# VHH binders against Jacalin-related lectin 10 (JAL10): the designs that were tried, part 10

Target 1, 292 residues: Jacalin-related lectin 10 (JAL10), of Arabidopsis thaliana (Mouse-ear cress) (q8gwi7)
Amino acid sequence: QKLDAIGGKGGKQWDDGADHDNVAKVYIRGGLEGIQYIKFDYVKDGKTIDASIHGVSGSGFTQTFEIDYQNSEYIVSVDGYYDKSGTMQALEFKTNLKTSEVIGYPKGTTKFSLGGVNGKMVIGFHGSAGKVLNSIGAYLTTAPPTKSQLVGGLTGGEPWDDGSNYDGVKKISVTYISTLIRSINVDYEKDGQVVTRYHGMKNGDTEEFVIDYPNEYLISVEGTYNILPDDNVLVIRSLIFKTSKGRISPTYGFVSGTKFVLESQGNAIVGFYGRDGGAFDAIGVYFSPIPS
Short names: E, the ipSAE of ESMFold2; O, the ipSAE of OpenDDE; V2, 0.75 times the mean of E and O plus 0.25 times the DockQ between their complexes.

## First folded at step 4 (VHH; framework vhh_7b18_3)

Design p11 (from f5 with S103H; at its last look DockQ between E and O 0.63; V2 from the best seeds 0.00; counts 0 for: pae E 6.1 > 2, framework grips)
Fold by OpenDDE, look of step 5:
Structure p11 (fold): chain B 292 residues (1-292), chain A 120 residues (1-120)
Amino acid sequence: as target 1 above (292 residues)
Amino acid sequence: QVQLVETGGGLVQPGGSLRLSCAASGFTFDDYAMGWARQVPGKGLEWVSYIYSGGSTEYQDSVKGRFTISRDNAKSTVYLQMNSLKPEDTAVYYCARGEYLWHGYYMDVWGQGTQVTVSS
């Protein structure tokens, strides 16, 4: 998705394109007359790409804004100010994790916001520049899901990972016995089809928690983990699920030990990963923005 | 021939105490873990406490510090001492026999249950 450039008229057109996976670093040289130039380092296939400066390298000072792309940070929006002459005076970058300082002098007469679309990230920029930066636009793509921490027994059993390439969760089947969780089976929605993934041992009592996707989303996984007394292994002992409609599942398993909550504000759970070894050892999730 | 029989339930005021007993017969009691669960009509089963064959014990968080599970192998009996009882402890309490299955315990034998009512 291409967002039109915002700013003044003038300067030469520049376009870094949309063939990137992320933005790694922003360089801005400011001066008394406005932003002299802007430059971006992009990410493609896990490597940083050095792009050209847009504007002129004058006697101003350069400020930088680093994006931790290796830890799933990405730019979501850019705010700015430009004056009546069409000169960009100041920019502020917002990522999913932090906000930059206002770079430049916010003395422009017109304020704007570029981006800020739910579930999208910036992967490229375009605009116009001459002696100063005149305008700035952006290319958007779907933001990737973020991976939660793994909770529970982190070293026992075998790891599994469903990934995050699903649209949502439609049903969770929990198999449990009196003392612990045995397994979870998850029905995912992907491109209008149901995909089921199985994890753990299937012997025990099984209960289902159905989610009305796409009208309802799984948003939280809570529970407890604790050591089994006789076996001396740390495992998930109980689970509770919550949806975007405020529905709460029954408590599955045995409530004992350390409590945990896997939840991310404004996001839905779209995938699971974990560890199992007879007992359900550990659990983690993938978060994705809930569509507006 | 395998049987579990609960006794000791009744009506008690908040803050009061009860002691439940479960008499086992028809199997080698010492070889099995024993547990207590409770259920409110129309709601799901809630496990309360376990005592394993080796003597180790577990409690759900809501009853820790208030309930104590114990066993007398000579009498083939498991006990649940319930102190500082609350209205939310009101339920039918069941004892069950547990068999070890891959790090967990499956309860395969149940008693008939005993009613515990905590009310002022």
Scores: ipSAE 0.715, ipTM 0.905, lowest interface PAE 0.7, mean pLDDT 94
Fold by ESMFold2, look of step 5:
Structure p11 (fold): chain B 292 residues (1-292), chain A 120 residues (1-120)
Amino acid sequence: as target 1 above (292 residues)
Amino acid sequence: QVQLVETGGGLVQPGGSLRLSCAASGFTFDDYAMGWARQVPGKGLEWVSYIYSGGSTEYQDSVKGRFTISRDNAKSTVYLQMNSLKPEDTAVYYCARGEYLWHGYYMDVWGQGTQVTVSS
């Protein structure tokens, strides 16, 4: 998806294209007359692509903004500031993890925002530039799944990870006893087929929570974790699930200890990871934007 | 021939107190966790409190500070002291025995229940 360039009308058109997986680094040279140039390092197939400078070098200072693309950081939006002469005076980049400094001098300018579309990331830029940067536009694509924090007993048991390469969750089967969670059995959909992953022990009462995928999405996992008395083991003690249709599961297990909620607005849960070793020690999820 | 028998229920005014007792027989009492659950009208069965074989206790949030579970291993009896009772505590209270399963307990034997009614 190509967002039209915003800013002044001057300069010559440039276009880095959209054939990239991510942006690695932004270089901006500013001066008293505005942003002199902009340059992006892109990522394609794990390799950095060094794109052209857009604008010219003059007296000024080059500032950089690094994107930790190897750890799933990506640009979500850019705020820009241009003046009546058609010169881009300042830019501010936002990622899913952080916001850059405002680079340049925004006073007396028109502000605009580029991107900021829920579930989308920037993979390329275009615009116009001559002796200064005049305008900037962007290419958007669907953002990749993101990984939640792990909650529960972070040192007990052994780690496991289903990954995020699933279309959605169709069913969760929870096995529990009076005092704790024993296991989760997750039925995922992948390309019209059910893929089942099981984590934990089989002993206990098992209940199913069925999700009407793709008409309904799993959006929240919440519960508690605490030390088991007499065993001195920190584990998940209770779980509850919520869907996009407002359905809430029964509370499984025993509510005790520290409460947690794993959810992300606008996202569905598409994968699980955690720790297990005799008890169900810890849980985490992968989020992916809910389709429009 | 495992048996649990609850006693001590009754009618009490709000703010009052009751002590429930559960006499156990037919098993080695000391080896098991014991617990109380209640059947609240309109809410189904909910756990109230556990006391583990080592003496540690846990309570549902709504009863913390008001209820105290204890056990007397010599008498094979578990107790629930209920103070500051509220109308919301009205329920049939059941005693249960907990079998140890790795890192937790499963309640496998239940008593007949005793009615607690908190009303003016």
Scores: ipSAE 0.221, ipTM 0.656, lowest interface PAE 4.3, mean pLDDT 88
Fold by ESMFold2-Fast, scan of step 4:
Structure p11 (fold): chain B 292 residues (1-292), chain A 120 residues (1-120)
Amino acid sequence: as target 1 above (292 residues)
Amino acid sequence: QVQLVETGGGLVQPGGSLRLSCAASGFTFDDYAMGWARQVPGKGLEWVSYIYSGGSTEYQDSVKGRFTISRDNAKSTVYLQMNSLKPEDTAVYYCARGEYLWHGYYMDVWGQGTQVTVSS
């Protein structure tokens, strides 16, 4: 998707295109009359691409903003500030993980935003520039799934990971005993097919939580983790699931110890990862944007 | 025949105390974890407290500091001392025996329950 450039009508058109997987680094040189140049390093097939400078190169201080693309950081939006003469005076970059400094001088300008669309990331830029940056636009694509923190016992059991390459969750079957969670069995959907993944031990009471995918999404996993006193194993003690329709599952297991919530605004859970052994040691999730 | 018999329930005012007892028979009591669960009328079962064979204890967050579980292995009895009782503690209280099952306990034998009512 191409977002039209916003700002002034001066300068010569430039376009870095959309044939990139991510943005690696932003270079901006400001000045008294506005932003004098902008340059982006892009990522394609795991390699950084050196793009052209837009504006006037020369001696001066360049501010930089780095995107940690190797740890799934990406630009979600850019706020721009232009004056009545049509000169870009300031820019601010927002990623899924952080916000840049306001680069330049935003006082007395008109503010606009590029991007900020749920489930989309910025992969390219275009605009116009001459002696200063006059306008900026962006190219958006679907953002990759994001990985939650891992909660629970981080050293016990063996790691497992279902990944994030599923369309949604259709059902979770939880096996538990009076004191802890024993296992989960997840029915995912991928291209109209059900893919089942089982983690943990079978022994215990099993209950199912069915999700009406694609009309309903799993959005939250809440629970507790604590040591089991007699053997000092740190494990998941309870689980509760919530959906986009406001449904809340029963509490599975025993509510004891440290509470956690795995949820991300505007996102559905599309995968699970964790650790298991004789008990369910740890859990984490993958988030993907809910269609809007 | 394995049997658990609860006693000590009754009516008490908010802020009051009750001591529940569970007399066990028909098994080697010392080898098992023991627990208390409760069921509020119209709601599901919730676990309250456990005491493990080694003497370690656990409590659900809502009862921590108010309830104390203990056991007397010579008498094959588990107790639940309930202090600072609240209307929300009104429930049928069940004693249960726990068998060790891979790092945790599965409650396989249950008593008949004893009614606790906290009301003015």
Scores: ipSAE 0.374, ipTM 0.751, lowest interface PAE 3.1, mean pLDDT 89
ESMFold2 (binder alone), look of step 5: mean pLDDT 84; pTM 0.853
ESMFold2, look of step 7: ipSAE 0.042; ipTM 0.489
ESMFold2 (binder alone), look of step 7: mean pLDDT 84; pTM 0.854
OpenDDE, look of step 7: ipSAE 0.698; ipTM 0.900

Design p13 (from f5 with Y100R)
Fold by ESMFold2-Fast, scan of step 4:
Structure p13 (fold): chain B 292 residues (1-292), chain A 120 residues (1-120)
Amino acid sequence: as target 1 above (292 residues)
Amino acid sequence: QVQLVETGGGLVQPGGSLRLSCAASGFTFDDYAMGWARQVPGKGLEWVSYIYSGGSTEYQDSVKGRFTISRDNAKSTVYLQMNSLKPEDTAVYYCARGERLWSGYYMDVWGQGTQVTVSS
């Protein structure tokens, strides 16, 4: 959980702790002698937490880096740059969605990284500071699942959502007819227990795709969606599943129309959401990092 | 008795053409969607094309632009015109009848199939 501070041994120790769900915003002021102050706004139980400044305030240009925590953005890693004296000269923040500018002056410094561990996010910081930032360390926790876009017919049927609070997928049963997908029946695992969720209509041919969880993960859902000509409704027409072991399912349904791929490198599918009625109108997935 | 009878299969050179016919009997042809599926050597059954009761058509991506499905309701016959044939099109081709099932069609009656071989 706690990554040791890297940099010099000067200054007074500070510690924001790990009792946070996320980081909301970073405030940094660089100066001629190094990073002069750093401040973090944290999130806990959906609320922003007042943060302490570390370093010296004074006048000057403060650069900010905002994390869109309400849309599941989080800090993955921080790159730091310190000089011969151990003074922090520059910092760069990386999230699951973007990378900040290098804040400060990295020329002639030693580079290091905090975080970048697959499946982990940064939720807190500690270090030492006086007139400048001398060292910085981080607290890591398990990263939350991320939500894919919804593909298919976005207005037909009724919405459903299994959420992302599962450990993995053990089996998908697909019911299809010659022209489209009718339903999916998903066996999830949660704390050693199987949880089954069914969405759609029962009528049709049913095929099972079994995943050897936890030795194998579902990583990709591919398919097509198209308008049914006589009904003028947009629905999922075909589905194909892929696993972390390179297995590919048969094609279920009819390959017609717009192609989609729901996958995220380094992540497994841990939940499904979508829309259905008389047909399977739309599908989306939740991704969670695969343990290393 | 509901029956579907396919004809028109055979051996053809790559780049050639074949027209498959499916004669239907024993039901009200006009009320049903009709489709063609194929069993490719070493693979499962795959759907090729559909023609709906209203005359709208659909094609699997690999045959789009090369194959044309049509129907003659007066003759209770569905056709598959196959142009620019490739070795990958080698399969047993099946005609099927589509029963309306809510927002889609379920193929409930199948013909015996006709062999198409694309080889030099």
Scores: ipSAE 0.301, ipTM 0.714, lowest interface PAE 4.0, mean pLDDT 89

Design p14 (from f5 with Y100K L101S S103Y; at its last look DockQ between E and O 0.02; V2 from the best seeds 0.00; counts 0 for: pae E 20.0 > 2, placed apart)
Fold by ESMFold2-Fast, scan of step 4:
Structure p14 (fold): chain B 292 residues (1-292), chain A 120 residues (1-120)
Amino acid sequence: as target 1 above (292 residues)
Amino acid sequence: QVQLVETGGGLVQPGGSLRLSCAASGFTFDDYAMGWARQVPGKGLEWVSYIYSGGSTEYQDSVKGRFTISRDNAKSTVYLQMNSLKPEDTAVYYCARGEKSWYGYYMDVWGQGTQVTVSS
C-alpha cells in the first residue's frame, strides 16, 4: 500500500521504493528553516541497505533513530509537521515498542500522520525535497507476527519452534496425564494445505480442540505451570484454549500453580514455540493481526 | 487382585463437610501415588488432589484450602477431607493409583466412584 506524500509541492520528487523487509535506521537533520535532510537505512534479506540522502548535506548535528529489526521492532507510523509555506519542520517516529523524540521545530505547524493502520508496518518512504524536506509519504505492508513471552519451565527440556509462517490454526490435540501436559499436536493451514507439528511425549490421554478456520481464529492460550513433586522440575500443568467466536475448550491437565494467559487484543495465534522433554516444559505463541 | 473401593459420599448442604475414604488392596500401597478425580454431569473428568509416595500433596486451585488429602499406609487407605463444600463440588468422586511415567504419574487403576451431592 502506497500512502500519498503530505506537505508542500516544492522540491524534486524522491522515492526509496517498497522493496525492503524493514527500516533499520533514520537519519535526520532539523534546522530553523526546516528539516534539511532525511536518510533511511533499509533491511533486505537480513542485510542493511544504505539509501540516498534526501535534501542537502551540510554542517550541523544529525539525529538518529534506530529500529531493533533483529528483535521484531518496526515503524508503525510517522507524525509530520509542516508550515504554511509547505516546508517540513518536524518528524516523530513510532514503532511497535517506542516513540522517537520530536525531531525539528513543530511550533506553528500543521500536524499529520502516516500509517497507524492495525496490522501494517512501514517499509519505505517517498516524498519531495530541495534545500529542505517538502513532503513525505510511506509504503506499508503487513506487519510480521509478534512473539509472546515464553511461560513455564524456561531451562528444562529442549527448545522447539514452529515459527509464524502459517495462515492459521485448524486443530490442537493435547496429550496429558493426571498431573501435567505431555504434548501438543497442532494442525496449521498454509496456502490451503494442512501442516502438522507434534511436540512432546505421546503417552497419555488425548483430546482435540477443532477451530473453524478461516471463519474462527484461535486467540488465547491459558494455563498453569508448577513444579512436579519428586522430580522438582517446572512444567506446564494445564491448558485452556479460546477462540474469536467466544468458544472455550475444556481444561486439559491439572490446574495447579502459576497462572498464565497468552493473548493479544486484535490478534490471532498463528504459531507455537516452547520446550519439551519427558514433560511439556514451556509454551509460547506467535500473534498475527485478525482482518477487520 | 488390585482394587480400590471408595466410601463416604452422600448428600450434604453448602458449607458442610464430607470425608471420602479409598481402601486399596492387591498391591504394595506405600510404593504408589494416590489421587482423587471427579466427574461433574455434562463435564469431563477433573483431577482434584494427589498424594505422592513420599507424602507430598497437590490440589487443584478450585479446592485449595478447602480439601485435604492424606494417607494411612498401615491401613492401605487414602482420604479426602472436603470442607466448605459448594454446589459446584457435586460430582462422582473416583480414587486412582498412580504409576511413575517419565516426569509425573499415569493413573492406571481406578475405583468405581462415590457420589457427592452438595444441595440445599
Scores: ipSAE 0.434, ipTM 0.780, lowest interface PAE 2.7, mean pLDDT 89
Fold by ESMFold2, look of step 5:
Structure p14 (fold): chain B 292 residues (1-292), chain A 120 residues (1-120)
Amino acid sequence: as target 1 above (292 residues)
Amino acid sequence: QVQLVETGGGLVQPGGSLRLSCAASGFTFDDYAMGWARQVPGKGLEWVSYIYSGGSTEYQDSVKGRFTISRDNAKSTVYLQMNSLKPEDTAVYYCARGEKSWYGYYMDVWGQGTQVTVSS
């Protein structure tokens, strides 16, 4: 999604495009008359892309704003301030984690907000510039899913990670014995097809919890974890699943020890990760905004 | 009753060879990956080699080119051919049944072990 440029008329059009995964760094040079130029470093396929300066550099100070893209930081919105002459006077960048300083002098200007669309992030910019920055627009894409913390035995077993590149969860199968969760089998939907991922040992009794995706979403994984007395290892002992329609699965396994809840307001679970190693040691999830 | 029984260990000179065998019973052998791990004196347990049910193999770097894992599904037996043995290969070798995990093979059932000693 391209958002039209907002600001003053004038200057030459520029367009960094949308073929990026994220923004790494913003460079803004301001002077007494307004913002002189803007420059963005982008990320594509793990590599930085050095885009052109938009505007003209002169006497003044360049301010920078770094985005910690490797730790899931991304720009959600930009507040801009332009004057009657068509000059961008100030900008403020907001990420999912922090807000930049207001860069420039916003007094006596028209304020606007660019972006701020729920579940979206900025991956590119365009606008107009000449002697100064005149206008700025953006390209949006769906923000990456949020990874939950891992719960359970954090050092036992081997890690696994289904990732978050699925549309939703259609079914969870839990294999358990009266004392232990042995495995999960997750049926995801991806582009109209079912993709199955299996984690853990195959022995035990298996129960299914079916979710009517896309009319219903998995929103919560709850359960308990504890140290097994004879084995002195920390493992997942029980699991409960909850959906957007208020449905609750049976309790799988044996309730024992510390309770956990993996749930995020307004989000669905779209992926799983965890650890297993003879037992089902740990579980975590990926959250993504429920489509509106 | 799942059981794994290792044989073929013993004393050998540096540069020599041994062939370990692991006879499996109590499960459908063809459905499982099989592997070898070893407990080196004064160190913990370390993986050595795995073989998938389909015959693909993986080796720890320190044994690659010297050790060969194989399986005979008709005999429910996995083997480890150990050539060019070095003193640092001295260990108790365990046969294990396993399944693939994200970072390697996970061994869920273990044999009793067989001692391999490489010394002049």
Scores: ipSAE 0.000, ipTM 0.085, lowest interface PAE 20.0, mean pLDDT 84
Fold by OpenDDE, look of step 5:
Structure p14 (fold): chain B 292 residues (1-292), chain A 120 residues (1-120)
Amino acid sequence: as target 1 above (292 residues)
Amino acid sequence: QVQLVETGGGLVQPGGSLRLSCAASGFTFDDYAMGWARQVPGKGLEWVSYIYSGGSTEYQDSVKGRFTISRDNAKSTVYLQMNSLKPEDTAVYYCARGEKSWYGYYMDVWGQGTQVTVSS
């Protein structure tokens, strides 16, 4: 998605493109006359790519804003000020984790916000520049999923990971017995197709929790984990699921031990990972922003 | 024939107490875990408590500190002492026999159930 450049007219057009995975670092040289230049380091295939400066490299102080792209940080939006002449005076970058200082002099007559689209991240910039930065636009893409913590028995059984490459969850089938969870089967939606993943043993009673994707999203996994008295192993004992429509699943299993909640505000669960053996040992999820 | 028969249900006021009994017959009682579950009509089954063959006990969080499960092997009977009863404890209570199944226990025999009503 290309967002139009905001600011004044003037200068020459520049375009870093959208063929990036993230932005790693922002360089801005501000001056009394406006932002002299802006430069970005991008990320592609796990490597940083240097882009050209946009503007002029004159005398001044360069401020930098670093994005911890290795820890799933990304730019969400850019706020700025430009004056009546169409010169960019100040910029402020917002990521999913933090906000930069206002870089430059916020003495512009017009304030703007670039980006801020729910579920999107900035992966490139374009605009215009001459002796100063005149305008700035952005390229957006879907923000990547984030991985939750793993809860439960962290050393028992064998690990599994469905990943986060799904559009949503359509159905969860829970197999359980009176004392614990045996397994979960998850029907994912991917590009209009249903993909089912199976985890754990199938012995027990199975119940289904259907989610009306894309009108409804799985947003929460709750439950308990506790040691089985006779087996002396830490496993998931109960599970509860919640959706974006406020629906709550039945309680599956046996409510005993330490309670956990896997939930992230504004995000949907789009994948599962965990550990299993004779019982369901541990569970984790991937979160992705819910499209607006 | 394997059989479980619950008794002791009834109507009590909030804060009151009841003691449920489950008489087992037709199998070697000592070899099995026993459990109590409850169900409200139209809702799912909720497991309440277990007592294993070795005597270990386990309780659902909602009843911890209020309910006590015990067994008398000589009488082939399992008990559920319910104290400090709440309206939300209202349900049909079932006794069940549990067999070891990999990890955990599977309940394979059920009683007919006994109604417990907690109301002012």
Scores: ipSAE 0.729, ipTM 0.911, lowest interface PAE 0.6, mean pLDDT 94
ESMFold2 (binder alone), look of step 5: mean pLDDT 85; pTM 0.861

